VH-VL binders against Peptidoglycan editing factor PgeF (pgeF). Designs and how they scored, part 17

Target 1, 264 residues: Peptidoglycan editing factor PgeF (pgeF), of Synechocystis sp. (p74606)
Amino acid sequence: MTMGDDLWGWQNINGSPYLTCALLAPWPHAFFTRAFYPQLPEQLITYLDPQGKAFRVKQVHGDVTLTATEIGQTPLAPDSTHPPADGIISDAPHQGVWVASADCTPVLIGDLIGKRVAAIHAGWRGTKARIVPKTIDKFLALGSELKDLRVALGPAIAGEVYQVDPWVALEVGQSVQAVQKLATEEQQWDHLSTMVNPPVLPDAEPEKYRLDVRRINQLQLLELGFAQEQIAVAPHCTFQMEELFFSYRRTHTKEVQWSGIVSY
Short names: E, the ipSAE of ESMFold2; O, the ipSAE of ESMFold2 at other seeds; V2, 0.75 times the mean of E and O plus 0.25 times the DockQ between their complexes.

## First folded at step 3 (VH-VL)

Design vh23Y (from c06 with heavy chain F53Y; framework fv_canakinumab; at its last look DockQ between E and O 0.08; V2 from the best seeds 0.00; counts 0 for: pae O 13.4 > 2, placed apart)
Fold by ESMFold2-Fast, scan of step 3:
Structure vh23Y (fold): chain C 264 residues (1-264), chain A 125 residues (1-125), chain B 107 residues (1-107)
Amino acid sequence: as target 1 above (264 residues)
Amino acid sequence: QVQLVESGGGVVQPGRSLRLSCAASGFTFSTYGMNWVRQAPGKGLEWVAIIWYDGSNEYYADSVKGRFTISRDNSKNTLYLQMNGLRAEDTAVYYCARDLTYDSSGYYYEGMDVWGQGTLVTVSS
Amino acid sequence: EIVLTQSPDFQSVTPKEKVTITCRASQSIGTSLHWYQQKPDQSPKLLIKYASQSISGVPSRFSGSGSGTDFTLTINSLEAEDAAAYYCHQSSRLPHTFGPGTKVDIK
């Protein structure tokens, strides 16, 4: 994992802040803040690439990633103008791929050689279902090589404040192969709570835990063979940084911020 | 329009079985946890069971554990409640209800934002 | 299980009066409390979520407050259409539990 604070920088458009990651410098990209609400990807892409076309999906907290072409071929969700999925991979130049979040981890990926980019919505359900590894498999199937990929895990709810049900913590933790292979749930709990930078922390309330979803996604990437230098994890917490980010845990409202990346 | 429609209610003798169905439309059914809630005539609301969005786990009220089974078919947008060993005390209107489910919730359960019209089950001898 | 109690059981009020319904939990539930309205021969309708969050389409005269163990539903100026039973519900822990209900009638 690279040093997160060295890689992350604040930028401004008309006085409104947004976040960028140095690992993704080859691609126009942004993790937008609440200051841009209620602008949608079709408007936000003009800040990144005036020639860009925005692609988005109906996020359903699953494990499906579609290419930009597949989005046009996939039936719409019953309650949406977009097909159901939680990740998008570009397959042509000037395609902006976008995900919305308010606590879930927005994951932006770029391929230095293959030129394709991806955006993934990785909440606890998508993380349990291994959407990020499945998206990496799709990159590889399209011709990308692991060594050429750069991954940024953006602003999300931090483990220090994300109180969860034990079942959620355990099942999300079991998505990590090193955890899943342990013989007993007792051993799985021990590993998740005592490893370096543990993704599961104790909670003051009995039979509750705190979960670091970004850390679980980072562990999944490391298991695939990513070098630490290919992965950036944002230090920003959407719950704690109230003036910059919407947080469902904090407000229980449906306002979201968008994160996107554009192919070239 | 988001809609839940229950069916399968009726009059049944004690000790018999009945299966309720709840047809969902107008939303992506597979992303929501689903509940059954009942209400005896002239009484308040009593929670019965929940099933996770992917069908991976279920939880039951103590009054129905071992007798009732909640299940779902996400390909058909349908929720079920298999009721075995029915008792007079199970007489109620049975509602299916969509559980509030947002990824940032950290739980498989929250509140109930959409309710069906209910189906009456009468257990009488 | 977490037990919810409501007060009052019943109240009959004239139109335009303020109505206050209290829900108390047997242990702390944070803000994981929701309020439902059930009119005669109708299904319950979500009225307030997470103690104080408004629901689209619900009139602004309905508001909720509280945290921990004490919660209040307020109808600022009662209308004839508000004659209904009101239930609190906790989602802090399984099993889900409901309060016994408060019936509001209009004279």
Scores: ipSAE 0.592, ipTM 0.833, lowest interface PAE 2.2, mean pLDDT 92
Fold by ESMFold2, look of step 4:
Structure vh23Y (fold): chain C 264 residues (1-264), chain A 125 residues (1-125), chain B 107 residues (1-107)
Amino acid sequence: as target 1 above (264 residues)
Amino acid sequence: QVQLVESGGGVVQPGRSLRLSCAASGFTFSTYGMNWVRQAPGKGLEWVAIIWYDGSNEYYADSVKGRFTISRDNSKNTLYLQMNGLRAEDTAVYYCARDLTYDSSGYYYEGMDVWGQGTLVTVSS
Amino acid sequence: EIVLTQSPDFQSVTPKEKVTITCRASQSIGTSLHWYQQKPDQSPKLLIKYASQSISGVPSRFSGSGSGTDFTLTINSLEAEDAAAYYCHQSSRLPHTFGPGTKVDIK
């Protein structure tokens, strides 16, 4: 059948490229590139659903996912017009759910049967706190079934260039239960570094490691019982692909790209 | 009562080490990035180093890379600068400064809105 | 490294007159430029963030403009207390850098 990279398609609006994922074909969705800056979800949703309403949150690198209804019920973050959270799940048709990123993993989820969609901002802190599994739990609590979910992990900083301190690599790695259950830290490091497609890589700088946050999120999903065919992982690196993406690690600027998916 | 107070400055000989501290109070220290900025006598401001709010990453000016180490202890609301191999050109007032970065990414730099009063480091003789 | 230059190095200005200070970046930094005031023997104070955004407690006579490579700090009606050095600072890329400063004196 197809290879994972075949799931990703480049699209174009007025000369500006964006990505879509075949697993999410039933829903209007996009992983937009830097070419759409400074457009916001309230503008970007018109490319996906002219009837749609955009929902977004003040991302705080936490583990909270709110429904569209809960957004209106949650106190605003300090100095923000949005409540604090890092994920959004739809609860009615024509709701666009959006996350910003510039290296952190944008995760889009669709439920083929229950019709709910989600967008998650999964940086290393949210990944350590298992925001993606917690969002899946919320889908299930709302009546979704695991077999009906399709998950796309979008463009993010690649593990091969994402330098972190050792404690970050280890603690994020320990969010995978198979790693956490190993008896010693030495066994945990070994597992994280030697498994197929390892999420932890060595760095040339002493006392640094490289961390593949997308791979950790993928492992968390597989651990929940997802089939590999339900998960698409974008090969695109926001740090290395400067012409297409902003990268906070590269430039230390506030510019972001947006990713969104619209419910029907 | 947002406040930053530096300490640990003094007069030292070239090649020696000092450790600066910056005590933070009146705000949630663990949600802010922190900077060290220095100013040689009669000169302009020079950025030295930054550390992210959780200590996960640090960056340095080329002039101090390999010699200085920025760190933080969020449980003590304290920022540190370990300065090794001090040179005459390191003589300056050292400021700690709060980085107003809690945007959607948590990594954006919004300018340094709170500064300490500085601590003088003199490298001579 | 992004080099910031400031112009002029020094101004002596009559009270109530307009002061204009420019900052130029060696490459585009969007709006990630900030302005600081430093009075003699004091710590720097943030005046303007993101090229043009106001800071609570800063007098309205201070304003900023620009994007990309060219930025301006304006003091619309100089007060005696505004005698200070003024620095631009870019946060677009590491290493963060400051301009060399502009000293403003009262004539």
Scores: ipSAE 0.000, ipTM 0.459, lowest interface PAE 12.2, mean pLDDT 89
Fold by ESMFold2 at other seeds, look of step 4:
Structure vh23Y (fold): chain C 264 residues (1-264), chain A 125 residues (1-125), chain B 107 residues (1-107)
Amino acid sequence: as target 1 above (264 residues)
Amino acid sequence: QVQLVESGGGVVQPGRSLRLSCAASGFTFSTYGMNWVRQAPGKGLEWVAIIWYDGSNEYYADSVKGRFTISRDNSKNTLYLQMNGLRAEDTAVYYCARDLTYDSSGYYYEGMDVWGQGTLVTVSS
Amino acid sequence: EIVLTQSPDFQSVTPKEKVTITCRASQSIGTSLHWYQQKPDQSPKLLIKYASQSISGVPSRFSGSGSGTDFTLTINSLEAEDAAAYYCHQSSRLPHTFGPGTKVDIK
């Protein structure tokens, strides 16, 4: 049920690879790899739009998405030159919106008609809090229509290697309405583990589970009414593909890759 | 007001040990990586060690590897440097420095933006 | 490990003149090069980050440029309080390394 490799293309700048998604072809965008570290969005945007201005936030693993205008109006996070948030929506042409990741899901969104773009940092905490649906609600409040939105879920830690405690798997799973509505936890576990492309997988350790955060985000989008062809899910695992991506779970280091999309 | 204050320096004989402390205030200590940097009298800066925001990883310059241990106690907002087997060439002012590169978020990256005033370690007979 | 060299090791400069300091890395470090100022009897102070990014509170006469292996710190019009040692620092790879320093004096 996940979109295959034919939507995802490798691109190259001077020998450094980055990833693009066909659903987002109208917008300059990239899921950059570790090869671009330590370049920042203010530098990286020049590869996408030399006229563009980069916008970013202090990611706090929350559920808040700000417009580019709201970034200038929001108090800064402690010890930071940026306001706290985990998503950004553009509100003018030539705005690049950026998120950093090292296992958490970078989500890029484009509006074919309204021309707004967004970048979201969606880890398990933000996914539990439904940051992606909340960002979609913000698009709609700004005048977008659901049918015009295109969503790409980028490289992240894959479910088959993302070991979590049972309470994490269950609580993130409960962010899916079909799961939340079930009467018992036993029914919820069963649903999460037996649906097509299940987001919860068994672990060799009985008191552990494996969680596919990208799949949970995809399920949240489908329940909002997105058609499957509006959503692309990258097959790339940041943990397993060490030569291409940093992974916090693998190394416990804070190096990140950046993903961004530019409005026009 | 962001501040780092080193302590624990002094005069010590070769082969002995010292423990340096660095007290942090005015910022959320547990979200930053921390460094030790030293400067021998009349010489340039030499990086000594770095520790991640949560204390999970540490790295050392070759000149101190195996003898020095960096650590932190986030509940006390304090960074430490345990220095064993001290040698004359370890004589220096030791600085602690905040490193934003080790914030767990994808924030604006910069070098060592906050430094303490330093504490002098003299290794002499 | 990455070796940084700086040139010159010492300058004596009259006020209001332009000062340039170069830093060369033994291999490419992209833009992961930072500049520090250390005034006599003081701790180092971050001056420029990522080769060319300004730091709030640092006078606009300070600027940085370069990428790869060759980097330059420029003081557009030297003031008396700029007498200090200047160090480059790379953060591209561990272990972090500093250049040997450039001393700038007024005269």
Scores: ipSAE 0.000, ipTM 0.417, lowest interface PAE 13.4, mean pLDDT 89
ESMFold2 (binder alone), look of step 4: mean pLDDT 91; pTM 0.939

Design vh26D (from c06 with heavy chain S56D; framework fv_canakinumab)
Fold by ESMFold2-Fast, scan of step 3:
Structure vh26D (fold): chain C 264 residues (1-264), chain A 125 residues (1-125), chain B 107 residues (1-107)
Amino acid sequence: as target 1 above (264 residues)
Amino acid sequence: QVQLVESGGGVVQPGRSLRLSCAASGFTFSTYGMNWVRQAPGKGLEWVAIIWFDGDNEYYADSVKGRFTISRDNSKNTLYLQMNGLRAEDTAVYYCARDLTYDSSGYYYEGMDVWGQGTLVTVSS
Amino acid sequence: EIVLTQSPDFQSVTPKEKVTITCRASQSIGTSLHWYQQKPDQSPKLLIKYASQSISGVPSRFSGSGSGTDFTLTINSLEAEDAAAYYCHQSSRLPHTFGPGTKVDIK
């Protein structure tokens, strides 16, 4: 396990910074910053693949991942021109899959052999519901092998600043099988707060906790059998890096940044 | 168009029961926490109960705890309030209201951005 | 529970006059304070969220400020349609609590 990881690099388009991950080098991809607001995936994809078609969903804080084909076959959300889901997997070349975030974890995945890619919106609700493991199951059902997958957990609100209610911390923590198997909630709290790189941190306010959602997602991936070298976790905090990222916790406004990856 | 429509109100005698419904449309109901808020004739707003988006957790005002039960059916986009042991003090317009909760929020409750039109419950003999 | 108090209880205001309504919390609630407008025989409508944030479709004459325990709602130039009850509401901790309301009438 290497804490100081050089996997993450800044790039620039016309003076505007965006982030890339070396594990995803085979695919055109980006974790875009607030500098690109209000550009949408249909415009942003032209920076990655001029031939690419953008796919997105109405993010509903759930556990559903759709293929690009399924997006065209799924009924639209009542308040949207897109179907309800929180993840997208490509099923043809030149498909860009996109998720929006402003503190929630954008997860980008590539399959080195099967050539398919995915983007997942993993906030605390989606993480509790195990959207990332469910998306991995869908990769496997489509013919991907675990050893060929590369996963990047992008800029999100850091555990050091993400104050949450106790029930949020416990319920998200219970999504980890090692935690869920413990007999009592007391044992579950102890494990979440004392394990190596604990996903639950103490808070100065009584009866509040701080939650590392990226760490929970990393633990879920490790439990599926991923090697540490297949997973990259961004060190960037959306709340603390205000010049680069929108953060709902910081401002309570609905501006978002987009993250996407394109199949080939 | 986002809408919440309450129904089930009426005149009922003290000690009886009544069930209110709130039909949601125009948004993904299953992703939002929901509230009941009441208002006695000529009085201010009083919060009654909340239910989390998945139905796993509920919280009640002390004035109704043990008598009222909040529940939801996400497959029917409907919120319910089962009111037992009704008292004259429960006479009010009952509103359902959608929680302002955003996915990046670490709380189950925020504010209330969409309100129904209300349904009147009158407890009298 | 967190208790919210509002002042004034009632005010009758001439059109174009500036109106200020105060809400005070019994303990610090950060910026988790929201303002609602309720016109006669209508449902409450969210007017300002998180102490100072605008709501789409709400006229710019409405603004909010404050943090901690002291909050204000300001109507910079009162219009006839602003005759309503105004309520503050805290979302910092359960149970949710509302202020007692301020009734604004037009002279």
Scores: ipSAE 0.438, ipTM 0.768, lowest interface PAE 3.1, mean pLDDT 92

Design vl21W (from c06 with light chain Y50W; framework fv_canakinumab)
Fold by ESMFold2-Fast, scan of step 3:
Structure vl21W (fold): chain C 264 residues (1-264), chain A 125 residues (1-125), chain B 107 residues (1-107)
Amino acid sequence: as target 1 above (264 residues)
Amino acid sequence: QVQLVESGGGVVQPGRSLRLSCAASGFTFSTYGMNWVRQAPGKGLEWVAIIWFDGSNEYYADSVKGRFTISRDNSKNTLYLQMNGLRAEDTAVYYCARDLTYDSSGYYYEGMDVWGQGTLVTVSS
Amino acid sequence: EIVLTQSPDFQSVTPKEKVTITCRASQSIGTSLHWYQQKPDQSPKLLIKWASQSISGVPSRFSGSGSGTDFTLTINSLEAEDAAAYYCHQSSRLPHTFGPGTKVDIK
């Protein structure tokens, strides 16, 4: 189920708005708006932790999450000064981990006891590949416990406006184990479109569907055993809230906003 | 530095098979959907097939469905087109083309921004 | 499948003249329309994306406009190097389809 609007609060720096989530209050964090463009993570981290070091990756819409240390050990992507990955986990204090988005879901995670944090870029491709569950597995391998994790799914394109082809909706939906185990695709479509807060909505255009990627990620987390109160889902739509967010679906341009969280 | 290089074209008899390759360099191949587009001598562009970034889904033009198979090997940065049951009307220059996918968009078909040089396939009787 | 129609089929134009090429879709495609230039014996080159967005390295004399079903490519002042075939392409739904092309020649 979607958490209420009161978990999410607007903050300001020099008149520029950014979003925070109460579940992540122990960590300096922000879902920055378009008002901060063209500032990069190396500049934005100074608003959160002046001693912090920023870590980012070349996002490739995959399922790889690297620790801050592994970023320094991983070969650079051919077209970038950063290694290819879509998630980052901190492994020391004062590390800020960052992801860019313009419709894809930015996921920020903190560990209340283990002190590590993560940022994940979860578009439909990464969600299909289960990057969020794989990142949780990496937290557990590093010594975190599920009950200590807090997850915020930030501003992203809302299901009500995210028109996709049937195969995108079905394949992303199949990343949910309860859906994947159903015997037929007809049963999978029925489940995805009739369950409580369905992640697949009908579209006015024939042979098109609307997909709620944040809802799919929430379902993946619930399947791992997360309690509802450990997960916050932002009600903000990047496509519809033009004044606050860039949206690739709306404009087809390269501008992005950044989301980050800093370990202590 | 972003480059696509096709190979495998040539003269082939009707009813036989041919495999085209497209070698990609200078970008993260596994991030992009890839297309095959053909052009018969003196004619316009005709889209042939697309394969998603991870190879999990494909889509074909009706004219080649059931005869052609698009595939990719992301570990080798290579796209393939296996052409079976070749017909005279398959004679064309075959281009591989990278889908117009922005880094944060997460889409598998949007347009074509980088094209290879093309490889000529001639099906002769 | 979505059918794209281009007009004119052919234009022979004096250098420095304005060239206008029209592409019409059989149904609404929003702004999911791209333009390509193909010079003789060369591969196609992306010229305009998403109906009106410029491509780095493409001269500013090329511009695109339109939405829905009617789209236009304009070459504000034709140069000799612009002699080529021009194709529109829709990415609104699979299968991808191209227009039949417009050939532009220099007088």
Scores: ipSAE 0.346, ipTM 0.740, lowest interface PAE 3.5, mean pLDDT 91

## First folded at step 4 (VH-VL; framework fv_canakinumab)

Design k1 (from c06 with heavy chain F53Y S104T Y108W; at its last look DockQ between E and O 0.02; V2 from the best seeds 0.00; counts 0 for: pae O 13.5 > 2, placed apart)
Fold by ESMFold2 at other seeds, look of step 4:
Structure k1 (fold): chain C 264 residues (1-264), chain A 125 residues (1-125), chain B 107 residues (1-107)
Amino acid sequence: as target 1 above (264 residues)
Amino acid sequence: QVQLVESGGGVVQPGRSLRLSCAASGFTFSTYGMNWVRQAPGKGLEWVAIIWYDGSNEYYADSVKGRFTISRDNSKNTLYLQMNGLRAEDTAVYYCARDLTYDTSGYWYEGMDVWGQGTLVTVSS
Amino acid sequence: EIVLTQSPDFQSVTPKEKVTITCRASQSIGTSLHWYQQKPDQSPKLLIKYASQSISGVPSRFSGSGSGTDFTLTINSLEAEDAAAYYCHQSSRLPHTFGPGTKVDIK
């Protein structure tokens, strides 16, 4: 097993499995599976903190993270009871922050000292726009220190099966600053394809590539100065593990699973 | 409630220019890719151009490349098509269409789930 | 560019009979094939996405199948309001391309 595999544990509520990460043990949290559909965060939070209040947003595949307070101050998205954003940071105890996913990376973050928690929806567009680094910057602006943060990258579509157009693979890869600063596109492709655990893989279909979005997010965090021990990456693929997860790439239907973490 | 409405069509002479607009409502316009598709009288559908949700990427059919420019203003929920050097073969009903694009697909273009009612462009001498 | 062909070009069909329309791609497009209906004087309407997936509000008599290069749209029991042109569309690669259309009339 890899170090990441040691950190991940299956839990059960009445026969329904969900996943937890040891790195986030101080906080009630879960990466729920499809078994909990169609329950919403307002119901799911009772499994984690019966006194907690659930916060969520209308995910728009962008790069905005709101605090729980800012959610109440932000205009609602069209046809929604939630403001548009793709990440949430808690700003008081007993706040559950939640994101939905069906292949995009759910990211949960805890601050061991500052007590803030976050949930981020990181698809390829949000990853290209660096939503995770921007959220870390927001933690720091709120008084957190980088060394106190613990980050879990949850179940998502695996790079081995995530076929994309070439420019998508390259431009998402360029969201890693070390790649973006290389002088030529050829150098950027070479770096992305030949590093250990490469985030970009070849595809059998002409003019297509495969992209590991979790690996890109991991690389972004390492560039910010995170130690490897502060980051856990789930090995679980939402596309390949049909019995446990919904996957948009597999079915082109919009059912989702929820992931959440509660502040103390 | 989701709606696209084209405007700006009309009769113009060859070589002239025209700008089409497409007003969007009932959805978060800034998160969707948008297409223009045209249909000459009595003919089939022909894709014209696509623009990514933030306007950073565009692609054109060969038949219009260099003459037409797709653009968008996300603050006004409006898609545009600037058509220069118009020719008789550009005569068509022009539709704007919302791309199905979803982040988990891994592409910035897919099928088209919402269409406007179309605006007629006639290029005649 | 991926060329789509459709067969037949035209068919005149009595109500309640089955209609089959085929679409063939010049190279493999997986399941990135969509079907549209266009009634007279109306804009196109998405009927089937990703070769076989239903769209909310589209009658169950419409179904799609296929993958790779060969695709089929089926109307299991034709209704009078189904008189329309039907187009396939591939989204596997840019440029987007449409088939030439199949016109279905009531006999």
Scores: ipSAE 0.686, ipTM 0.856, lowest interface PAE 1.7, mean pLDDT 94
Fold by ESMFold2, look of step 6:
Structure k1 (fold): chain C 264 residues (1-264), chain A 125 residues (1-125), chain B 107 residues (1-107)
Amino acid sequence: as target 1 above (264 residues)
Amino acid sequence: QVQLVESGGGVVQPGRSLRLSCAASGFTFSTYGMNWVRQAPGKGLEWVAIIWYDGSNEYYADSVKGRFTISRDNSKNTLYLQMNGLRAEDTAVYYCARDLTYDTSGYWYEGMDVWGQGTLVTVSS
Amino acid sequence: EIVLTQSPDFQSVTPKEKVTITCRASQSIGTSLHWYQQKPDQSPKLLIKYASQSISGVPSRFSGSGSGTDFTLTINSLEAEDAAAYYCHQSSRLPHTFGPGTKVDIK
């Protein structure tokens, strides 16, 4: 509904579309589409900052965010070229931080004053474990102020189509403090399904629910004290928009798109 | 080389306890979910339990819930299964198996791509 | 709990012939179905994941198909080394479950 004149803009390089967010305009950034496959962050960063260095992690659907320095200091296992984590914060200029996704939420963050940037891979497991709030805490520990942060939640599988088991929907929903504080699970289900823009929707299949992971992450940020204007949520669904995005739920293939943001 | 090695099996009397271990090598253990699967002699495979890469979530088959506990020690690259109140129907070869962890579909469980050789547990009087 | 059934229970097959094994789920599981091979006295080995996706190191004669409730494992041209038990496994809902297995022998 807000696509086209909203915070989200389509850009093009040599016929390949990618998405940008006006909230992150101070930083070179992109939510790339499948059209850039099989390019990796080491190539993609040249579209954003020819001087930039690309930083990436071995995503494990966890809650760990590393600084660029910590990535360089983490010993690698024999079966990995990157340290395990699901988020990266820059700690110097010209650092591009990158995450891969194919349904999970790519989150890009910029600090308007401190100039630090972050990229987070937020699937349902990482969202349950509150990776986004934990990354915000890391910004604050590094000297950022909450009012200066801008957060973009990028293209992901939409809640309207993301079928999950009931325990997934409930446990991810409980990562929102307002939900967790309710006395009974019945009250928690009711709250999650009846609030404005509910993150949990019914499914036609009994014993299944639909979960909006982007909405849960948004709720977590609002509880931390973010203003609505500091958060942008992409309306794009990786499952439904096959021409633009890979979706693991759709094809069960390992192809991904990359999202990145560069510090300066 | 990626490897899983189970140990701790043996012959025990009904009602007793046994603790199985699974030693992992050749991969970053702390980034993978782990399963236990058992197979009674001459029978098929039965899923027993799964644990997240960091130990934060654990789930069990109904047949063992309340009696068995899955756990892990990432500093020792070791998976455990504590089996209490053992019964004759628990007699089986027990396998540990690695799960995949980079599924972007939102389901952690992608099939078990590495298996140990198994350890036999026999429960008899 | 999602119940998986397999057919046939047992199949004795001449080398080079096609083998077809069927797995049926009691509820729709999308494509969250995986196939394992277990040779005599050995641990299971993952053959096919997500109904139809190849696994590195598995011969191309193995293929999978299906979605929803009906799934098939096919061995295009049976080799002597393929004598084994074959299991389907669903990961759509906890508890995860296995089918009862299909034993394939060489005739």
Scores: ipSAE 0.005, ipTM 0.503, lowest interface PAE 10.6, mean pLDDT 89
ESMFold2, look of step 4: ipSAE 0.000; ipTM 0.384
ESMFold2 (binder alone), look of step 4: mean pLDDT 91; pTM 0.935
ESMFold2 (binder alone), look of step 6: mean pLDDT 91; pTM 0.938
ESMFold2 at other seeds, look of step 6: ipSAE 0.208; ipTM 0.675
ESMFold2, look of step 8: ipSAE 0.000; ipTM 0.423
ESMFold2 (binder alone), look of step 8: mean pLDDT 91; pTM 0.937
ESMFold2 at other seeds, look of step 8: ipSAE 0.000; ipTM 0.428

